# Ledger of designs, part 6: VH-VL binders against Probable Rho-GTPase-activating protein 6 (rga6)

Target 1, 235 residues: Probable Rho-GTPase-activating protein 6 (rga6), of Schizosaccharomyces pombe (o43027r312to546)
Amino acid sequence: TNLCKFTFPTPECAPPSLLLPHIFAQCVHFLSLNALHVPGIFRISGSGPVIKAITEYFYSPPHFWLDETSEIFKRIGFPSYIDIAAVLKRYIMLLPGGLFTHKDILNLLVPLYVDSSRVKVPIDIRNEMAALCFSQIDSYVRFSILCSLLALLHQIATRTQELENGMENTKDSTLMKPEALGIIFGPLLLGNSSTDLSKSCPSGNVNDLMRFETEKARVEAKIVEGLIIHWPEVL

## First folded at step 1 (VH-VL)

Design z14 (framework fv_tezepelumab)
Fold by ESMFold2-Fast, scan of step 1:
Structure z14 (fold): chain C 235 residues (1-235), chain A 123 residues (1-123), chain B 108 residues (1-108)
Amino acid sequence: as target 1 above (235 residues)
Amino acid sequence: QMQLVESGGGVVQPGRSLRLSCAASGFTFSSYGMHWVRQAPGKGLEWVAVISYDGSNKHYADSVKGRFTITRDNSKNTLNLQMNSLRAEDTAVYYCAKDLYGSGTWEDAFDIWGQGTMVTVSS
Amino acid sequence: SYVLTQPPSVSVAPGQTARITCGGNNIGSKSVHWYQQKPGQAPVLVVYDDSDRPSWIPERFSGSNSGNTATLTISRGEAGDEADYYCQVWDSSSDHYVFGGGTKLTVL
């Protein structure tokens, strides 16, 4: 694995001296500078062949990593922001063991971001508890991936809000809000973690299993939505 | 409002040259790949040429390769098609069209189209 | 070069569902886009990236793409849907954009 030190373009949104795989660092950097305004970013499926081409370029041979990102993407055939985002997503999906591998992390995050009207936690306590959950990530590389990703998603959400505040009709907007990003990244970031819901599903009925999976996905989406919104406060 | 307006069409004799222009407004022209697509009377759509957002990469349909040249001027928000050695088979309405995504893959849809300009190659 | 095959015409009764197919070798691995063209007008993008729809297009329009066939589905057909419909892909092996031959939709 070829790793590099990484400084997020807006330093206030991420810890200094992150350690990222080169492919992940280049994609995050490029999207942060160029793609905060793209409708359907991360939601729209990328082109399989293009995603493969980007991936292969970064893994053979290593000296190509010294090229500027724009020159690399010219060689690949000008991949869309959608394709670059899809490479980022695929990288996370293919990580052995995922990002949050601690089985009980969801049980800690649920009270902070889900059902807040029932189990209200003060915002300063919520931010402190979320930071403690991040400290449970056993790999600095995984920690760096998560921090840089949430920084990027927070930037996208902020830019969406800015652009939509200028629109006369926001119902036609396909720009990505924290809720939509949470739906996409909830299962990717938290899907391997246990929840109280895991104990409530007997697995004996397909309808009950479907309801369980739907509720689990909703919970995961709400957690990631909250992390995106409050990301600078967690740091 | 995003708009593309073609100009430069007309009647021209075989073997002559013609230059088409497309004026873009309402979007950041320099961020998008641009296309020329043509349609012969009563026939279907035929892609002609594409130019990348910065003008560094271009592709052409086999039927026009070596005869047509696509260019752009990002400072003036204009796309051009220089058509040389025109043939009767080049008779068509020529549309300019914009890539859906900025600085993106060649796999983009064309979201904004001009109204077209008619090119007739005859004596 | 790569070829996209569309039926030359499709008819649908008002209120019924029209399906327009676009056949291509392994087209399911490509991003398929659909355009609507009315007489004397420029084409209009109706479906992109297989199944996504621009905000100006009614929800009655949808798409799918798998294997060797992509399909444009128009629910609740209306007289205003009469047009020629074209599918389109990028073929990376030839560095060309390919349009289907077009399908004339008639609402009777």
Scores: ipSAE 0.000, ipTM 0.424, lowest interface PAE 14.9, mean pLDDT 80

Design z2 (framework fv_tezepelumab)
Fold by ESMFold2-Fast, scan of step 1:
Structure z2 (fold): chain C 235 residues (1-235), chain A 122 residues (1-122), chain B 108 residues (1-108)
Amino acid sequence: as target 1 above (235 residues)
Amino acid sequence: QMQLVESGGGVVQPGRSLRLSCAASGFTFSSYGMHWVRQAPGKGLEWVAVIWYDGSNKHYADSVKGRFTITRDNSKNTLNLQMNSLRAEDTAVYYCARDSLEWLLYDAFDIWGQGTMVTVSS
Amino acid sequence: SYVLTQPPSVSVAPGQTARITCGGNNIGSKSVHWYQQKPGQAPVLVVYDDSDRPSWIPERFSGSNSGNTATLTISRGEAGDEADYYCQVWDSSSDHVVFGGGTKLTVL
């Protein structure tokens, strides 16, 4: 696809020079500026035809940054935050091999972010080790996608916390917290990576396979949750 | 299966009002943008108005702005066009038409009604 | 306002290819749709999004769109293809749907 140079709208939340697929850049840019406060963002499914229309729009010239006046919103309605978030999520889902392609990445990240009776890594060492893992990603484009995505997810989580601090009862909130975002993005970012849990694959029992997959998903969710919360320290 | 049926056309004097209705069946009416398109005798197609799937947004051709009002009732699967201050140049067959994709406006019109004739004559 | 220009009429012999043009400023950047209308009947969508065809329309109908001209192509013309043909676009600057003036196709 077409690549473009990208500066995250909040410069302190991402490395200064990134290289993103144009469609991914459009989605991140728009959502970062307009959609940090949307209940159920990334959790609620979008409309297939609307998602297709947005995707096709990005392949047609001229390519302007999305804003309230963009032509696409005359067809699908502004704000269409859910559908734009769905386009971004779908792009990640369709990436061959996912973003972390190294087979041992979960084994590297588990001790950093998952509370365990056996391993506890101090916060300063955890942030340094996570930064090293990110710096070793061999594709600058994949590195850029990951950095811009985590910057966006961190901003959403921060905005959720700010808004919830003003609420009388946070149990009624449907705004997206790091835990919920981790559940959504854990499998997308880490699902193809190896772990100690992956090495314990059951022998054809459906209940054992389901238990194994559930535990793997839990671990992946906790890792992404931690990355979202501590993203500024990883930078 | 999928069908649009217009009604309410007739002969009316200039300056009077007429209300057209379009009954939809065979698809989820509340998911689609709807249009009115007219055609004067022996002339071409002319777009008249559009209404979003939820009724929240409407647009009109310049020739009918301020005189015509498009509305919909999703509970009854009906589209309406209220035509006020009718003029001789409003004489035409009026078609209702559906945008082809759910939740989107300004796509192709894949389903059309049979049309209803409006004649404005003294 | 945005204007679509079609020739008033086109004639084709049976079995030959008919081509109906639709001219518009930078029309290649817009999605063009085509409708067939027979006397006394409602229009029927024959080509949408420049070149796609509804499943109920024969493969003889096709479309293209580039630069300032969109074209509807009807191969192996038949007497049953005799009709008025209209092109249509959406003009985003005015939020108006625009139709061409129509082309009468005669199969002689």
Scores: ipSAE 0.006, ipTM 0.524, lowest interface PAE 11.6, mean pLDDT 84

Design z3 (from z1 with heavy chain E99S G100P I103S L104S T105G G106Y Y108D, light chain K30Y; framework fv_tezepelumab)
Fold by ESMFold2-Fast, scan of step 1:
Structure z3 (fold): chain C 235 residues (1-235), chain A 124 residues (1-124), chain B 108 residues (1-108)
Amino acid sequence: as target 1 above (235 residues)
Amino acid sequence: QMQLVESGGGVVQPGRSLRLSCAASGFTFSSYGMHWVRQAPGKGLEWVAVIWYDGSNKHYADSVKGRFTITRDNSKNTLNLQMNSLRAEDTAVYYCARSPYDSSGYYDDAFDIWGQGTMVTVSS
Amino acid sequence: SYVLTQPPSVSVAPGQTARITCGGNNIGSYSVHWYQQKPGQAPVLVVYDDSDRPSWIPERFSGSNSGNTATLTISRGEAGDEADYYCQVWDSSSDHVVFGGGTKLTVL
């Protein structure tokens, strides 16, 4: 297994000692230092050939961190922020067993982050309950992936806020806010497995099934949006 | 089961318009990029257009730019192709197809789910 | 624009290995996908990302991609494998999906 000990570049944004897959660590490290201000990050697709080249570059990894002098950038060009973000996102999508696989965790997080609940949970209790959800993750590697990812997404959202507060016209901004990041990472983190999508015997009518799936995606997006915004309070 | 069903095809005279629809079921439609691919009788596959998961980005084949418009309605799980100024060379079976990986617009992804197609015939 | 070249036809004897090539400049740097299409039917994904296979596709199907040639390999050819086969890439320079011209596989 290609695991490495990892310290998030902004140490206060994540637990001090994490254990990450090497490919994931390389992507998080590079993006946290270089790509917090990239329009459309994680939203824009990237280039298949470039994503493939980056992934293969990490297959037999060097000892040192990716930077602008790295050999890969002589082939694909610097800065390949969008493509490195795509490698990170693809790693999460293909991760065996997923990250939050327990359905009870989704149910617990709904009243903390989804407006439609209409039951206001006090801020201190919300943060404590979210922290408890994270403490129930069985795998330290999965826990480390979630912590480093949310730290990265929180930093991106914070940088977007800082830059947009300085803009005269924020309507045209394509920088990534928590809402947009939640739409992208909601389904990836909280699950829509092939088993959930391809039920052989569910037998509900098609319209009800479609409404359920649409609402599920919205709820997942809102949960991840909330986790991104409040990550320092959960940490 | 995951499924895509096209509709709206038919016979139409040159210069007229047709609107194709594709109904998706069994998966979270709003999480996937969607494509239209066509095939003229006895010919190969030709890509027509793509639309991103949220509808924000669209790309078109050069042969249809300015004439065709791809849209989606995530609340209804439907993909649409508005075809204007139709030409004889647009005669084909039109397929809708999904890009997998539950990604937010990976256009380099394979098409893992295809509809059965709807025939469009442009003739006088 | 980027062009993918396939032979128009390939024939194979039952039980033998068929190889269908897809030529493209530096295609080894692209992610190549392969589709099978039988008469009157929609295409079916048989190989994706150069060498990966959907769970519903037999292990007899495999792929490779290096240099200027990607190859779809069908081992132990069967009559049911007769179809048109298409390779496909995403061309990032033009933001277009590109299909090969197709190869008709005949099992004789």
Scores: ipSAE 0.000, ipTM 0.419, lowest interface PAE 17.8, mean pLDDT 80

Design z4 (framework fv_tezepelumab)
Fold by ESMFold2-Fast, scan of step 1:
Structure z4 (fold): chain C 235 residues (1-235), chain A 123 residues (1-123), chain B 108 residues (1-108)
Amino acid sequence: as target 1 above (235 residues)
Amino acid sequence: QMQLVESGGGVVQPGRSLRLSCAASGFTFSSYGMHWVRQAPGKGLEWVAVIWYDGSNKHYADSVKGRFTITRDNSKNTLNLQMNSLRAEDTAVYYCARDTGYSYGLEYAFDIWGQGTMVTVSS
Amino acid sequence: SYVLTQPPSVSVAPGQTARITCGGNNIGSKSVHWYQQKPGQAPVLVVYDDSDRPSWIPERFSGSNSGNTATLTISRGEAGDEADYYCQVWDSSSDHYVFGGGTKLTVL
């Protein structure tokens, strides 16, 4: 089977006893332990042939947890942080039906994390409402993927903040902040919701449709940014 | 070839101390959690202690807590178990074992085992 | 403390399937690992993460885990399979690794 029970390396950052696909577990485990400080992680494109090689290596069980002595690194070289991150992203992109199963997930999360929302949710219940949204995910595997991913992204953002606090000039930093991670993962986690774009933009005008898509992407990015920042409070 | 070799076992009187060592080779020792597991003559396996890959965290079985101390030296690829206030009930073969991944993950198996070293606590 | 329960012994005829159980409260939520130990030898990992097998272990060995029972299944039993078998989990509530009491497999 392709599933394994998984304990996130920083136990307080995720629920215990997660259930993950082996390839996803390998990527999260390796990146959490080795790649929190990599500039441009998840933003920089990897090498196609290398990504394919890593994917096939993880797909072919059994493999113990990846480390610098692992067979794959004799073939492709160590480190391969960017490429392993790309394997993780591609796994999410290839999931049928996406990660959120509730069709109205955007409407539920917008009031919690988007300042321009017309619906007002009291700050003191935001975390409880977010937890309820996660509880509606029908698949424990998809729930586990989301929890482990957000735990990883939160660790990266925290490490970025720690490192940048020690820098004399942060303008040259390419380390990944919550805003940048939200831009990358917003569409991946929320973009396949069942909304009728033509009904949302009844003019049928291409410019209006592009404007709608841009706004939708902005909202998705803000939601994921908020989930990354506040993840330990949602758990 | 990945290998663990225990040493330091022997016969010791109750109330005395003994120090076990485990030498690791053939893998990156500093990347793995390490364990001590014991087995009394004719009895089952009993987990004793774990130390995380960087030495930052340790856990002990209730039966040895406060008496045994697990340590590691990553520069020498060595795991140690300091056993104080030994009791007859501590008589067992002591195995050194590696967990299946980085020690920060907790649901791991023990994939590499040493041959074991016998500790006998008697008069 | 968390306890894993195994039958003390199981017998199987040559060529038949042996099943060794490991009982624990909500054990299906944990990763179960299985070890084979022959007399005078160190344990050998035969199944890990419920159902995965190290590359040096024959396909005859398999595992499952759901609810309150995990099972090690050994198909086409051979004399060389005679050994003690132990299940093992991590118990997060106590921060302990826990072994079952062991099952002696006899090939008749």
Scores: ipSAE 0.000, ipTM 0.434, lowest interface PAE 17.7, mean pLDDT 81

Design z5 (framework fv_tezepelumab)
Fold by ESMFold2-Fast, scan of step 1:
Structure z5 (fold): chain C 235 residues (1-235), chain A 123 residues (1-123), chain B 108 residues (1-108)
Amino acid sequence: as target 1 above (235 residues)
Amino acid sequence: QMQLVESGGGVVQPGRSLRLSCAASGFTFSSYGMHWVRQAPGKGLEWVAVISYDGSNKHYADSVKGRFTITRDNSKNTLNLQMNSLRAEDTAVYYCAKDIEYSSGWYDAFDIWGQGTMVTVSS
Amino acid sequence: SYVLTQPPSVSVAPGQTARITCGGNNIGSKSVHWYQQKPGQAPVLVVYDDSDRPSWIPERFSGSNSGNTATLTISRGEAGDEADYYCQVWDSSSDHVVFGGGTKLTVL
C-alpha cells in the first residue's frame, strides 16, 4: 500500500492515528527528530540530483524509519536535511488539487488571520473557525498530510524561538520563523483557492496582475503563519 | 480483466539455464511491482524475487541470489526470470504475481496471480 | 530471517467459525495478507492489510492482527472453504516477502 499509519512524535501537536503516504511519513518523521534547528530549512532549494536519489530510495521499500545509518546517506552524504525537506515540499506541490478541496477556503480564513481595523477576532473563536475549515477537507489522507505538516512547522518555529532567545544578535539568524515558513507554504497550501482579491484585479493589465499576485501571496503567507503559531489550539 | 500468463517452463538438466516469461494484460503494467513465487510439489509457497514498477530496484530470496535475475520490459508488458545454475531443489511451479497497489515504494499483497509454469530440474 | 508460524491443520464443522493463526515477532506492526489455495490452482487473495477484503471475496472472511499473532476468521464454514491458507508479510528489515508454512482447513 502507498499509505501507512503514523503517530507524530509530539502527540499533543497532531491528531492520533494519521494516515500518510510512505514517502511523506518518512520525511516528516526524519525532519521532526533531526532537523528542527536547520538554517534555511524549506527555503533553500536543495540539489536536483540528490532530491531524485532520495525520491528513488523511497520507491524501494523502506527498510525501517530513515536515520543517520540509512544506506542512502552513504551515497548522498549525511545529513542531507535540506534535500529531505525539498522532497517533502515537492510531494505537496505535486498533489492533484492541493490540500484544501474547497475553493473558498482562502476567503474563509482571511478574516481570522489577516489584520483588519474593522474586526479583531478573539483567538479562541479564530481557532474554532480554523478547525471548522479543516473539517471540510474531504480526504482523510489530505487532512493527515496537513496536520502532520503544520505540526512539523510548529515544532520548527518553536525550536527557532528557543534557540534565538539564547542569541545575542538575532538579525544574523537564518533559522525559520513562522513568518518565513508562511511565505514558503502559503502558496503551496492555499494558492489554488478562489479569493476576493480577484475583484481587485478585473483588468488584464500586467502591472495590476503583478500587484494582485503579490497581495494574494502576502495574504496566504499571513494565514499559514497564524496556523503555524496557533496550531496546537486548532486541533 | 486483469490477467498474467506464464511461459518458458520445462524439463532441464542440473547446472543449465532456463528463462521464464510472464505476459500481463488488463492493467497498467508499468505502475506495479511484480513478483515471482514458486511452489515445490506438495510444499508451501516460497517467494523468489521482486522488481519495482520501473525496474530500478530488485530483491531476491537468499536461495536464488546470484543465480536468478528478474527483469521487466514495460513497453511489452512482460516480466522475465532468468534462472542460471539450476539445482534439483529449484523444481517447482513458478507463479508470477502482481502487487495490489500502484507504485508506492512499498510492497504489499498479490491480488493477481498467473496459473503457473512447471520447472523440473532432473537428469 | 523473519519467520511466520501457522498450525499445519485446522478442522471445523459446517456452519461453524474457523480461526487460522499466523505467529510472528511483533507481527502487529506489519501488514498481513492471506491467500487461499485449492489443489491444482493458483493462490487467491482473501484478506489484505490485516482486515480488508477484495470485492470478490465473501464477507464471511475477516482478519485481525495485533501483538505477535494475526488471525484469519472464516464464519459459517462451507465445504467450498476447504483449502490451504497462507499468511504473508513484507519484512522491510531484510527486503523479503515471507510466507507462513500454510494451514490445511478441513470442513467435516
Scores: ipSAE 0.000, ipTM 0.408, lowest interface PAE 19.3, mean pLDDT 82

Design z6 (from z1 with heavy chain E99G G100L Y101E I103Y L104Y T105D G106S Y107S Y108G D109Y A110P; framework fv_tezepelumab)
Fold by ESMFold2-Fast, scan of step 1:
Structure z6 (fold): chain C 235 residues (1-235), chain A 124 residues (1-124), chain B 108 residues (1-108)
Amino acid sequence: as target 1 above (235 residues)
Amino acid sequence: QMQLVESGGGVVQPGRSLRLSCAASGFTFSSYGMHWVRQAPGKGLEWVAVIWYDGSNKHYADSVKGRFTITRDNSKNTLNLQMNSLRAEDTAVYYCARGLEDYYDSSGYPFDIWGQGTMVTVSS
Amino acid sequence: SYVLTQPPSVSVAPGQTARITCGGNNIGSKSVHWYQQKPGQAPVLVVYDDSDRPSWIPERFSGSNSGNTATLTISRGEAGDEADYYCQVWDSSSDHVVFGGGTKLTVL
């Protein structure tokens, strides 16, 4: 079966009864239970051949939930956390049309999460408005992907904080904080809808385009950082 | 229901230490900056300390800097204030408060949820 | 160090408008929040970000902030409004939260 019913392990972080593509569900389930503490998770590139092997394994249903006894790990070695994270990330990158179906959703999220002398929105109202934006997603599968992803990213950020609270010096930590996750997932979640903005820049001026792209990436990263931090209160 | 409950207050002699705790429930504790605010009997509100949502930054009022330490345990939804070298002027009701934050300043303002307060009396 | 100045007390007749001021150097460039505190109780947020109001606070409460003065305005004053009122800002230059000294509102 291509789609499966999914219950996120932490009830506070996701709606009950999500509907996910089988491969996405496998990755979220495995990472949520096994890989919240992995340095550089989602940032470090995986092995191309290993990513391919994992992806092909999931295309041959049915499979039980991925764990240390799974047949794939006899071929590629356990645990392959980085590679499984790369499979999840690649799935999002290859989604036709991205996760947001309406280009206007980005325009609604920008003023909620990006400081402006024109608009200032308190965090509680920001959370309510973000929830309304997510309700505009017209595909329950896309909605489920976004909810389970943000739940996972929130758990990773929370685990990073728990581990770093015991450290005397956190400067050398490579565990993933909301800021770092926002840098990675900002373009993946919001990049498709923001292409309309790049068309307004003069195509012949490289410096203007580079400054615009830098600011666009910062804005996208701040939105996703905020969603990760406050995710349980958005939904 | 969103709630903050302080504990650990009491009577203590000058120069000694006391540790206050604040238990949070009904909201995602790890998403908010937390503050300690005190009020001496018959006096106004005085800010004591802040700790950011992720524990990465802390600030203290000049009157307590070097003596008080603010910490949090996001896995247990608790905020703590370790008070060392206590003085008579530290006598006050201590409130924990949740600060709403903007991503540009991460300052923990305004205070939308307050605890009931716990009394600290520094006296012989 | 940054300082907020409030009058110690303000009196208003029932049904009339009370205005409580909060003075600070260039306070109009900062976000001002207001708290109500009744005897023996914890403070309650009544106005935030200069002029916004929590949904559970009556429309009679409003705020403004410009230049060197922020103002909390309580229209149609009633006995239940008697309390101490505090203004508050975050001073980014010192990384400190600053409270005003408080204003006792009496409705007589």
Scores: ipSAE 0.000, ipTM 0.414, lowest interface PAE 19.2, mean pLDDT 80

Design z7 (from z1 with heavy chain W52S R98K D102Y I103D L104F T105W G106S Y107G Y108S, light chain K30Y; framework fv_tezepelumab)
Fold by ESMFold2-Fast, scan of step 1:
Structure z7 (fold): chain C 235 residues (1-235), chain A 124 residues (1-124), chain B 108 residues (1-108)
Amino acid sequence: as target 1 above (235 residues)
Amino acid sequence: QMQLVESGGGVVQPGRSLRLSCAASGFTFSSYGMHWVRQAPGKGLEWVAVISYDGSNKHYADSVKGRFTITRDNSKNTLNLQMNSLRAEDTAVYYCAKEGYYDFWSGSDAFDIWGQGTMVTVSS
Amino acid sequence: SYVLTQPPSVSVAPGQTARITCGGNNIGSYSVHWYQQKPGQAPVLVVYDDSDRPSWIPERFSGSNSGNTATLTISRGEAGDEADYYCQVWDSSSDHVVFGGGTKLTVL
């Protein structure tokens, strides 16, 4: 198979036995160890030629875990944090049907993370219900991708919080907070889901369609933001 | 017929140097990571060092780091281990071993082919 | 540094199933490989990537790995199975290969 066993670098932040595509595992491993404090990580676009070079490098076995001495960095320069993050994002974009294979998962997560549902669920109940939703994922590979990704995003958000707590003024910080990461990953993780919410029939009016699309993106972003913040408690 | 043959072992005094070689045949040497593994008389297997397929990445066991150097020559299908500042505790049979390759996406780091080993004895 | 723990010795009767364990913290997250070594010989790979078997190794050899324990299972044990068995992982946190201490299998 094209899969490899993976141990998240901070083992307590992810389930014990993960099965990841090799390219995805390489990116998660490298970023978790080297790129938690990079301004604009996942937001800033990478270089097409560099992304291509990194992707091709991973197709040449055998593969050791990426580090500063890796041959690829002699060709493209170290660090390439933004470009490796872009490879990770592109991999997720290419997954057919996204990571949630059960179309109703979005409907289950909305009341847990979105205030407009008019339900304020206690955090411990929310975490238990989110964990149940994860148990519904019928592909262990997709489950592993989602868990390792959320572990990485949680580490980035935590590192951002630690660094910003030491700053006298956070107004101009470009470090990635859960809200910003949710905006980026919400549509990637949940945007392909077919739900009762997304099946609602717009009036056909262009303004109504625009409001629907922006609200859908907001909901997806809020769900992922919440999962990032509370990830250790969902485990 | 994949084969690895070690050479260069022998008796050497503490503090001296010795160079081991491993000749590979029957497979595309330049496509696989290579390892050195040793075994002291009557003891278990102990990993020594690894070198990636292109020679760009190298890692060493803590007990040999700074003293041993792993190299390869892909044009000659040879793996080498330069052992400096040898100690009595380095006395062992030294095996070269090849990483497996079973999938394009994820090669196996299992050692599917081993050499017969070469004995290194460090004594006065 | 990461440590793999094996029992020093395991005994089985001919025709019975031998189980050799390899203990490690969260070892289920690692890929475990198993080697057989007979006296005076180089090790031979018998199980790789937790449960896969090289084509030249009999079906009697199998493996599993979950939680804190990996297991090599040898069914229908025979005298030719007497050997030392070693488990092995790649510890990505240190970029080191780690071997267990070895288990001597006796078939009486």
Scores: ipSAE 0.000, ipTM 0.397, lowest interface PAE 22.2, mean pLDDT 81

